# Designs tried in a protein design chat: VHH binders against WD repeat domain-containing protein 83 (wdr83). Part 27

Target 1, 315 residues: WD repeat domain-containing protein 83 (wdr83), of Danio rerio (Zebrafish) (Brachydanio rerio) (q6dh44)
Amino acid sequence: MAFPQPRPQAPQLPQHLWRTVDCQQGAVRAVRFNADGNYLLTCGSDKSLKLWSVSRGTLLKTYSGHGYEVLDADGSYDNSQLCSCSSDKTVILWDVASGQVTRKLRGHAGKVNCVQFNEEATVMLSGSIDGTVRCWDTRSRRMEPIQILDESQDGISSLKVSEHELLTGSVDGRVRRYDLRMGQLQVDYIGSPITCVCFSRDGQCTLSSSLDSTVRLLDKSTGEMLGEYSGHVNKGYKLDCCLTDKDTHVLSCSEDGHVYYWDLVEGSLTLKLPVGKAVVQSLSFHPTEPRLLTSMEGRVQVWGAEPEDAAENES
Short names: E, the ipSAE of ESMFold2; O, the ipSAE of OpenDDE; V2, 0.75 times the mean of E and O plus 0.25 times the DockQ between their complexes.

## First folded at step 11 (VHH; framework vhh_ozoralizumab_d1)

Design j5 (from j1 with Y103T; at its last look DockQ between E and O 0.90; V2 from the best seeds 0.78)
Fold by ESMFold2, look of step 11:
Structure j5 (fold): chain B 315 residues (1-315), chain A 126 residues (1-126)
Amino acid sequence: as target 1 above (315 residues)
Amino acid sequence: EVQLVESGGGLVQPGGSLRLSCAASGFTFSRYAMYWVRQAPGKGLEWVSEINYRGSNTKYPDSVKGRFTISRDNAKNTLYLQMNSLRPEDTAVYYCAKRFTYTYEGSTLTVTFDYRGQGTLVTVSS
């Protein structure tokens, strides 16, 4: 008696709307899962940062202190701290539980587009239209940055931290990868202004989106372009891109109201998810599950790989 | 295995022109951004130009902008540098490269690269 071998199955993609969160924050410039994926952050053009429960869709806390729109945020791994950055040229470190501003850090000469903790949340890294990345100590009362990285010839649009590496994307069309332990920098020239960068989940590739309506996957060690993904619209907005939780697909926001999914290896379009009728500016993929956050204007949506009723019935 | 072979250098007078070529083999040329760098006698490496994968975007430092043009022919696996209005300060060995590394030591920066050719000498002298 032979046991049937199942056909290889494509991974399920988050395409089923589970929830719409009405943030009441004006335009939501960024949505982010926290490190464990149980909470989400919304960065409002109304100057607020809000924390929500992903599973219940309920508001947990509002953080007020920025003078202009909030452009990005990140949560520490232990869920005790948040950081955020804003058009007001500041980076704020928050205590999650109390809602208090722990530090409000000045020094950038222009709006701050991106911010992230390192793994231990001992440092915050911020990138600004002023062309610098600044490193800030979270534990001391020191108000000056530990380090300023000024290699870019134009604004910093995106950054990501992984272990000892810092990946940045710049309007100068370059993706930069710093090895912070070794003091080394590798630069990959994409050519068009970069809007978003990230690492693959296995850490072996980098992904970048740019204003030529193209997302590119590069081999981190060699600089070889392994994939080039297009068909979406990215001509004037800072749009997010990412990989799925298992590195099976590439995702990109689009100015046409969709999230595009491409098969990572084949490069073919797998899914064109209709999110709405406006620019989809931000997305975040769950660290371990096929779950997606999207932001379109003031509307944040949570998407799953199967209808929520079916997921509840299967639990 | 990987090979980058530069050619087209020589002696020219100030104001003259040269076209450098770089024949690439042993890797998938069209999947890499490419660079020209140069090293003047007794000096360090200097970035001269870069071109992306399809040749749709190029960049130059101010020292050569408007005078030098980088291009590529992905069907022939060849990178080019057209150098016009040459000056004595352009005298150097010119290399093509597909990747390089910056190393920071405090406030100082050094540039190294892997997979460069042997170079082609350009001498601009009266």
Scores: ipSAE 0.564, ipTM 0.829, lowest interface PAE 2.0, mean pLDDT 90
Fold by OpenDDE, look of step 11:
Structure j5 (fold): chain B 315 residues (1-315), chain A 126 residues (1-126)
Amino acid sequence: as target 1 above (315 residues)
Amino acid sequence: EVQLVESGGGLVQPGGSLRLSCAASGFTFSRYAMYWVRQAPGKGLEWVSEINYRGSNTKYPDSVKGRFTISRDNAKNTLYLQMNSLRPEDTAVYYCAKRFTYTYEGSTLTVTFDYRGQGTLVTVSS
């Protein structure tokens, strides 16, 4: 009598609002968990990035130095450094503790839309509307990029680094995967301007959102489209998409004030999370827990799978 | 087994037109972006056109833009390339292909494809 294997508990999705933070940054363009998920970063139209405690919702540090709105930010693996990019065409490396600019890197010819550290935080990668990805050495005092990737025919909207791979999304409708070790570039034509890209946790798939209000899952190795997710509205804004911590669901921001959850395999809408009445611009899923950050206008919201009171009792 | 079979090539005069077809089998055609590429004598592979999964979007290099049109019929597992205003420099073997990869060897960029057919020869000559 084969003991009925307990039906894998349906992954709990963040649907309970834990807290709302008024960032006082004007429009928050990006919200990001740090590496361990204990802190969140916000980038705003006020030209600053801010570091917050996730648990307390309290402001810890403000980083000022950009000349225009900050469009994206990332934290290093050890929480010692931050990187950010801006409409001022610069990429900045920050010391987390002191709040000081360590490097202000110039070279992009246009707004810099996305930025991320490599795993070891030895390199910052930035993508710009100028169609280039630039790699910057964080350890060197050299102000020039160590590498320029200029294969894109239009602006870079999003980039993600996973191990030795770089994934980029471009307004030219292409997803590009660079194998930095092998010196290879793989191109997948989506056709619509890409707004966001990410890897699956297992690194086998790529996710891309585009201005045709569609999110697509691709097999990284073959380029086969494995899934299409629709129902949300993405027509005019650079919106974020991601996968859950266990690669069970696809998430996307929407212009209709919601975050959409889809089952990765079935492609069915699982949850439509009401965030507000405005465009949800950015989202970040916790690296290890079912927690979600969303940004809408000047506010950031923290979501959990359970009510906040219940989560404190299990820790 | 993945198969791509190109047809429709031939001899045409400058200014003429040809329509190429590519019959696809052995994979889910509608789940792949498709490409036309060509190889002229003594030259490397050149990207000619691309079309997304649904056929709703297309892209061309400047060399063929306005003259060539890529399309697809997913129900028939067929890719098409309408070539108008053909020029002698369009003389090449034309291939339909799945996904392409660039390999950087120093300063040289090499284009490879996951899969391409045997090709069909297009000759543009007066």
Scores: ipSAE 0.909, ipTM 0.960, lowest interface PAE 0.5, mean pLDDT 94
ESMFold2 (binder alone), look of step 11: mean pLDDT 79; pTM 0.778

## First folded at step 12 (VHH)

Design k1 (from j3 with E1Q S7T A23T Y35N V48L P61A R87Q E89D Y95F R116W L121Q; framework vhh_7z1x_3; at its last look DockQ between E and O 0.05; V2 from the best seeds 0.00; counts 0 for: pae O 7.6 > 2, placed apart)
Fold by ESMFold2, look of step 12:
Structure k1 (fold): chain B 315 residues (1-315), chain A 126 residues (1-126)
Amino acid sequence: as target 1 above (315 residues)
Amino acid sequence: QVQLVETGGGLVQPGGSLRLSCTASGFTFSRYAMNWVRQAPGKGLEWLSEINYRGSNTKYADSVKGRFTISRDNAKNTLYLQMNSLQPDDTAVYFCAKRFTYYYTGSTLEVTFDYWGQGTQVTVSS
């Protein structure tokens, strides 16, 4: 008896190189889409932060003011402000259009590894090797943080903000989720030093990467481990992980020069994307489209789900 | 129904040892990190130790580091606490617990857990 073949479906994952940008910033420690996905930020070991047009691949502005390498950055939802953090122990708030430093915030006792605005850009949150998360008011001239979170027993490697929740990853092997409205903190023990955390797009799961070369998906409400993804190499670098725009796949950077894609529910490897011959340091997934940014050494690459010529012909 | 059942408590002399067990049912044990906690009579809850999903990583409170060892057997749905060099101030009811939550009561940060077992009494007397 003849069995029906499954209908083949084209993959909707970014795997076609659209653009390579040589950033001229030394090593690019982090690459980030802005909130609408039209711009990207590059964080340079040369102490610079740069803003680029995604579609044109052109440099729009360079922001200079950090005393050591820039480790992370974020853009406000209205595209009027940037924040960045650095090995110089500071967080800087920038005016996008003028390039002017609005605030240079001191207080962390060590390198600041991660920074993000809340959705309204009324607050910046920063995480440091000093083990604290600090919350800074963007609207006032106040120079001290409005909140310090010091529950971690080792450095903070990653943080993400979603509505009233703050998710952090720590070298102490714990993922922490703060409910800022209820004043509560949930703690999940992964065990190995955390390198990156994020929320799923539907807000019901958390994802974490760690130095045991494993990415894990947890149910936010219960702490149940729903998925465990491995096969990549993450043993000594702070590498990024994320979910696709529709929560279908889990992605991770790797020390072997690839970005790994796993099917979220099956856990199977779907794609091993060759980015280059060195450590893929950072990635960022487009908020609404199947587009991926990767950084490797001093280069940023933009990836789409179809060849760029085909995408142009669609529009 | 979620159930955690602690066993292995009892009376022991100072310097002695006990091994506690916690048998889990009603949930997929291997998909949760687990904790041991204790409560002395008339005192608050004290976190002691945690172990991750696979049992590959453990963490201990300073008060028990070097004396207590947490372990798990996921095939048997069982969590263990090996307690050595017991002292009278270790006298308490011992519970196994799932994920913990911290919360503020005024300016004080307190801890609770999303589920506790019924506990087993450990008594260390001269």
Scores: ipSAE 0.524, ipTM 0.813, lowest interface PAE 2.4, mean pLDDT 90
Fold by OpenDDE, look of step 12:
Structure k1 (fold): chain B 315 residues (1-315), chain A 126 residues (1-126)
Amino acid sequence: as target 1 above (315 residues)
Amino acid sequence: QVQLVETGGGLVQPGGSLRLSCTASGFTFSRYAMNWVRQAPGKGLEWLSEINYRGSNTKYADSVKGRFTISRDNAKNTLYLQMNSLQPDDTAVYFCAKRFTYYYTGSTLEVTFDYWGQGTQVTVSS
């Protein structure tokens, strides 16, 4: 009697609200999990970056030093450092424990929309409305960037680093992939201003969102369109998109107060998550668990695949 | 294999004009910024001009500004350099180069190239 192979359980999607955090930062422009997913970062219009416990929802640290709103942030792999960028045209490196500015880097000619560490946290990469990506050495006292990528003809909206590859999205309607080791550049023309880009977990695909209310999955190597996802509203805001931890679904923020989930392969809408009545500006998916962060106005919400009470019992 | 082949060089009198061409193969030409550089006898490499991947943005060294014009035809995988008002000091081997990236050395912005042509000789003499 062949034991029925357990039917692969349908991927669990975060749909249960665990908690709402009033950040007290004005509008939260970006929400990000740290590297291990135990903490979350919020970037505020009040010019601050805040670090919170995901499990408790409590404020741990406030990072002050920017002169204008903070637009993006990232944590290092070892949780020792943070980087952030701002409308003040600067990128800041922070010591997590002390809360102190380690470096304040100048050079961009416009607001800086996105920032991320490389895997080793030896380099910060930032993208700006000035059309440039700048690479900064975190170990050097040198204040100048070590590299400048200026192929974009308009502002950089989003960037992601995967291993030795850099992915950028630009308002010029193009997605650019740089092989930083080989010195290669691939340009994919989308035709609408890009709002967010990311890699699939396996690194084989790129995801991009644009102001034509469309999210697109591309083959990284060929540039072939593998999937188009629509139904959400993205016309006037820089909204986030991402993939789930297992690359099973595509997620996108929406101006209609929802987060949309699509099946990656089928392209069909799987879940329309009601977050609120305003624009969902930012989202971040947990690196290893089915958990989601969303930001709307001044509030951040934590979502799970199971009710919160059930999750505590399994730990 | 990536190839860059420069043509159009020759002997010209002072005040004369030349048009250089560079034909690219082995890579997607339309995805990369392209450059002209030159090397005069006994001198180092000198950057002259850059054009972005779609031809919408151009840069020039002060030494050639107003005299030289860089352009490209992506459909033909060809880079051009129109050189006017040539002077004896313009005598050099001219190279087509593919840009890799910009970088800082100290406080100076530098450019790196990953591929070069064999060059074409330009001689300006009376």
Scores: ipSAE 0.017, ipTM 0.336, lowest interface PAE 7.6, mean pLDDT 91
ESMFold2 (binder alone), look of step 12: mean pLDDT 79; pTM 0.772

Design k2 (from j3 with E1Q S7T A23T V48L N57S K59S P61A R87Q E89D Y95F R116W L121Q; framework vhh_7z1x_3; at its last look DockQ between E and O 0.92; V2 from the best seeds 0.80)
Fold by OpenDDE, look of step 12:
Structure k2 (fold): chain B 315 residues (1-315), chain A 126 residues (1-126)
Amino acid sequence: as target 1 above (315 residues)
Amino acid sequence: QVQLVETGGGLVQPGGSLRLSCTASGFTFSRYAMYWVRQAPGKGLEWLSEINYRGSSTSYADSVKGRFTISRDNAKNTLYLQMNSLQPDDTAVYFCAKRFTYYYTGSTLEVTFDYWGQGTQVTVSS
């Protein structure tokens, strides 16, 4: 009698609202989990970066130093440092504990749309409307970038780092993957301005969203389009997309106030999450748990797979 | 096995027109962006044009912009290049390709493609 293999439990998707945080930063342009998922970062039109407790929803620290709106941020693997970028054309390295600016890096000719640490937090990578990616040494006192990547024909809207690879999305309609060790650049033509890019967890696929209201999954090695996801609205804004922690679903922000979930393999819409009535600007999926952050206007929402009261009883 | 077969090349006078075709097999054609490239005698590979998966977007090199038109028929697994107002400088072997990669060798950027056909010769001469 073959024991019925337990039906793989359908992956639990974040659909329960846990809390809403009024950030008091004007429009929140980006929301990001830190490395361990215990904290969240908000980038505001008020020129500040804020650090919050995810569990409590309380403000922990405000980082002030940018001259214009903060457009993106990232935390180091050890939670000791933050990096941010701004419309003021600068990238800033912060000490998390003191809240002080460690480095203010100048060199971009336009607003900086995206920023991320490498795995070891020894390098910050930033992408700008000036069409360049700049790499900055976090340990050096030198204020000059250690490398400039200028192959893009238009602005860089998004970038992600995975191990020794750099993925960029550009307004020129191209996704670029750099192998920094091999000195190789692979280009995939999407044809519509890219709004966001990310790697799959296993690093084998790339995900890109574009202003044609389409998200696409590509095989990293071959460039084959494996999946195309549509139904959301992305026509006028730089919206985020990502994969779940287990690479089971694709997520995208939408201008219609929703977050869309698609089955990665089937391509079918699994969930349409009602966030609000305005544009959902940014989202971040928890690194290890089924939790989601969303930003709309000046508010950030935390979502879980179970009601919040049920999650506290299992700890 | 991936195959790309270019056809439509030939001898044409300056100001003339040609239409190139590339027939693809051995892969799902509609799941790839496609490219036209050329190689003139004694010169390196030159990117000419690209088209996205559904053919809804196209891009061109400055050298051929306004003269060349890239299109595709996914049902026929065929890529096209309409070439108008041909000039002697357009003389080259023309290739269709799936994907291109840049290699940084020292201070030089080299371009390669994952797959290309045997090419078709285009000669523009009076």
Scores: ipSAE 0.909, ipTM 0.956, lowest interface PAE 0.5, mean pLDDT 93
Fold by ESMFold2, look of step 12:
Structure k2 (fold): chain B 315 residues (1-315), chain A 126 residues (1-126)
Amino acid sequence: as target 1 above (315 residues)
Amino acid sequence: QVQLVETGGGLVQPGGSLRLSCTASGFTFSRYAMYWVRQAPGKGLEWLSEINYRGSSTSYADSVKGRFTISRDNAKNTLYLQMNSLQPDDTAVYFCAKRFTYYYTGSTLEVTFDYWGQGTQVTVSS
């Protein structure tokens, strides 16, 4: 039986507001899904880190121990540990269940902008305005970093770890990719201060946002610029960018209160999501589903591809 | 199949000027950041300058700031280096390059080019 000619469908993009969470943390500097997408972390200017259930929208635990605002956080793959970084120049390792500080690591000479576990959660990697990336052992009582990467000529704004690779973005306008097994380093010159970096889901591309209001997609192995996405506003803030769960679209926060979506291949603007009237500071895309977190001021919003009433009927 | 061909070198007196060209083929030139490097006799490779995809941003080593200007013409697949106020210390073979890879051998950092040609000789002497 022949199918009718289908009407062209909009992409499965999260554009329907499901929940708004007033985090009570002052400004929320970063919002992050955990690895399986069932929990989220919020990093507050009030010095707190909070863990929430995505599905219920409820607070699960508050982590206090930083002396200044929390700038980034990550959860271990097994959900047993958290790490966070702060303007207080420290990295903290937390036990999720007890809420207790396992380690408070000093050594950075300036605020720490980004932090992530490696896949096994055997190390934490942190990047600072001091221009260094530091690797910290999670299992020993040693308080010294096991490695310091100091190739950057200016502050580190963002880092991501994928398998054996470390991707960093720097205010010096360069995206650096370290092969931690082979001891190799590739450098791509973007030419404007980098605010966020990430890998594509298939691991073949890198994405970067920068203060020239442009997001760029590069072929990881060759350095070829495959896409260049603009029209949003990113002139003075550290804003997040990402790819959708299926690598179909590129997203960016914007200073104009929107999240921008571009078709990855064509480069055309697909959706300009109105989040609010202030800077959209942070976003995180669900690892496997079309679900988006945004933070603007002290609020986090959860967005889905269909209205929540329809989604609840499916769950 | 990738080819970078440097031209424009020669002999010049101190204080003089030269314009180097690098013609690219075998790849989409406009989709890559490009670089100039040089190697003096008996010395290692020295990074000099870089330019991004559109030519909107450039960066220079301290040794050449204010004297050298990198530019590109994406329609002609050509990279340029305008060198002014040349001094004897600028004597070297000059290469254009498409991306670097840095390798650690133990604690020692080494660099290789992805692609380079034979270069073009610049000699500054009276």
Scores: ipSAE 0.617, ipTM 0.843, lowest interface PAE 1.6, mean pLDDT 89
ESMFold2 (binder alone), look of step 12: mean pLDDT 80; pTM 0.778

Design k3 (from j3 with Y103T V111Y; framework vhh_ozoralizumab_d1; at its last look DockQ between E and O 0.78; V2 from the best seeds 0.78)
Fold by OpenDDE, look of step 12:
Structure k3 (fold): chain B 315 residues (1-315), chain A 126 residues (1-126)
Amino acid sequence: as target 1 above (315 residues)
Amino acid sequence: EVQLVESGGGLVQPGGSLRLSCAASGFTFSRYAMYWVRQAPGKGLEWVSEINYRGSNTKYPDSVKGRFTISRDNAKNTLYLQMNSLRPEDTAVYYCAKRFTYTYTGSTLEYTFDYRGQGTLVTVSS
């Protein structure tokens, strides 16, 4: 009698509010988990980047040095460095422990919308409204980019790095995938201005959100549209989208104060998470656990799959 | 097997019009952005137009903007290119394509396509 294999437990989605943090940074433009998910980064209109404990909700460090609002940030794999970008057209490399600017990189002709480290944190990649992606060496004292990618016909709104691939979303309505080793570029025409891009965890698919209030899943290798997700509102803002830690669901911010969850395969709306009454600007999913960060106005919220009190008892 | 079959080419006088068609088979047509490209004699491939999977958005290079219109009928698995105000410089073999890839060879960017048809010849001459 073959023991009925336990029905795969329906993936637990973050829907329980654990905490709300008033960031005191004006509008929070981006919220990001660090590499291990124990800390979160907030990018503020007050020109600062802040580091917080996820578990305690306490402020750990403030990073000051930008001349305008901070638009995006990323942490290195070893939590030793941060990178950020700003409307001041600069990219900054920070020492996490000291809080000091290690490098302030200039070269973009417009505001820098997105920034990320490569896996080894040897290169920072930044995307700008000037239509370029710039690659910066974190080890070199050289202030010049080591590479400029300028194939976009309009501003870069989002970029993600996975292994040897670079994914970009542009206002020109195109998703571009660069193989940095092979020197190849694949272009998928979406048609509407792209607001956010990401890879699936398995690296086989790309996800993109656009100003036509639609999120799309594409096969990376063929460019085939595998899924379309709609119901949210994305018409006027650069909003984030992502996949869950297990690639089971698609998430998107919305201008109606909600985060939308869709089943990846079925395309059906699974959950409409009420965050607030304003635009949910940014979201970040935990790298290994069902936890979610959301930013709305000046507040960041931490969400879990279980009530917070229940999670502490299992540890 | 993926197939793209272009038709509608021919000889036309300057200022004339042509409508090209591309019949697609062997793949889910509605799930792909589609493209028209052309190759003039002795020249490389040139991008002519692109259309998203729903047909709601289109783009053109400056060379054909205002004169050419790309459209699609997903129910019929067919891509179209309406060409108006044709010029001698529009003389080329026109291809329907599913996806294009850029390959950097040294300092040169080369256009490659996953799939393209055999093409249809358009000749603009007095």
Scores: ipSAE 0.903, ipTM 0.955, lowest interface PAE 0.5, mean pLDDT 93
Fold by ESMFold2, look of step 12:
Structure k3 (fold): chain B 315 residues (1-315), chain A 126 residues (1-126)
Amino acid sequence: as target 1 above (315 residues)
Amino acid sequence: EVQLVESGGGLVQPGGSLRLSCAASGFTFSRYAMYWVRQAPGKGLEWVSEINYRGSNTKYPDSVKGRFTISRDNAKNTLYLQMNSLRPEDTAVYYCAKRFTYTYTGSTLEYTFDYRGQGTLVTVSS
């Protein structure tokens, strides 16, 4: 007689507060894990970018050079370089170890909302309220972009790069996915101004958040809307969304001080995580573990799936 | 099998109106954004309007804004285009479409639409 199979256990979700970091950067506009998840970046309204150790909760380096708020940042996969973008209309490439500005790139006609390296960190991609995405060579002293993508009819709010694909979200209510090898793009009309886009971990879906307080999951190949998630508040802020490390849940920041979790398949609310009493502006999910970063005002919090003492002892 | 069937085209005088319909089958209509496109004689495909999943948002190029209205009835799997104040330059074959692709590196503007219909001819002439 065979034993009954246990029913599948629900995935553990980051809901236990491990750490609070008072960044002393004014408002933290964006928070990001590095590629291995051991470090985090904070983008300050005080014009600074800071790098922190996640495990120790300690400041490692401050990067100063932007003339106005830092709006987004990314770290290269080898941890040798950072890029950042700002309301000062520039993109900066930094050397991590020295803290020095390697390049300060001008050309955008308005604030730069988003920036990311490609996987090899040979190119930086930046998106701006001016409606363009610009591609910058990291290896040369060239100051001009190697490509300008101007298909959008309004500002670029978010971008993500995966392999040969570029995903963008625009105030014009469209999500655009570029195939950089074939020179083609596909357009999906959401309708409301887009605030954040990302790929699913398996690369088969796209996720977008928009100012109609709705997050939508689309099949990348067909454009079919597979899920529509609401109940949170996103009416006037550029808020982040993401998927969990195993693509089990959809997350969104909210203006009501919570992070919302929905079951990806069923669409039901699983968790309404209380972060605080102000707008939760940014989040970042760990690349491989159930760990979450949130920013609210000048504070960043680190959340885990288990109480910190138990998780630390496992590692 | 995905099918899109346009109807409602015809000959109309300048300043007149027409209402186009697109009957959809073979897919879950309400889970797709939908589009109208047109092809004038000797021209490539031109985007004319778009509507999101629930019909709550629409968008138009300047050439038709204020004159054309896209709508959908998800219960009947039907897409519509109300065309008012028609002009001779609106003469074209009109297609409904499920999704589109744009080539951004070529020397000429090229649009490709997934699963477009056979089209319906609109002629605006006095």
Scores: ipSAE 0.676, ipTM 0.868, lowest interface PAE 1.4, mean pLDDT 90
ESMFold2 (binder alone), look of step 12: mean pLDDT 79; pTM 0.782
ESMFold2, look of step 13: ipSAE 0.648; ipTM 0.854
ESMFold2 (binder alone), look of step 13: mean pLDDT 80; pTM 0.792
OpenDDE, look of step 13: ipSAE 0.902; ipTM 0.954

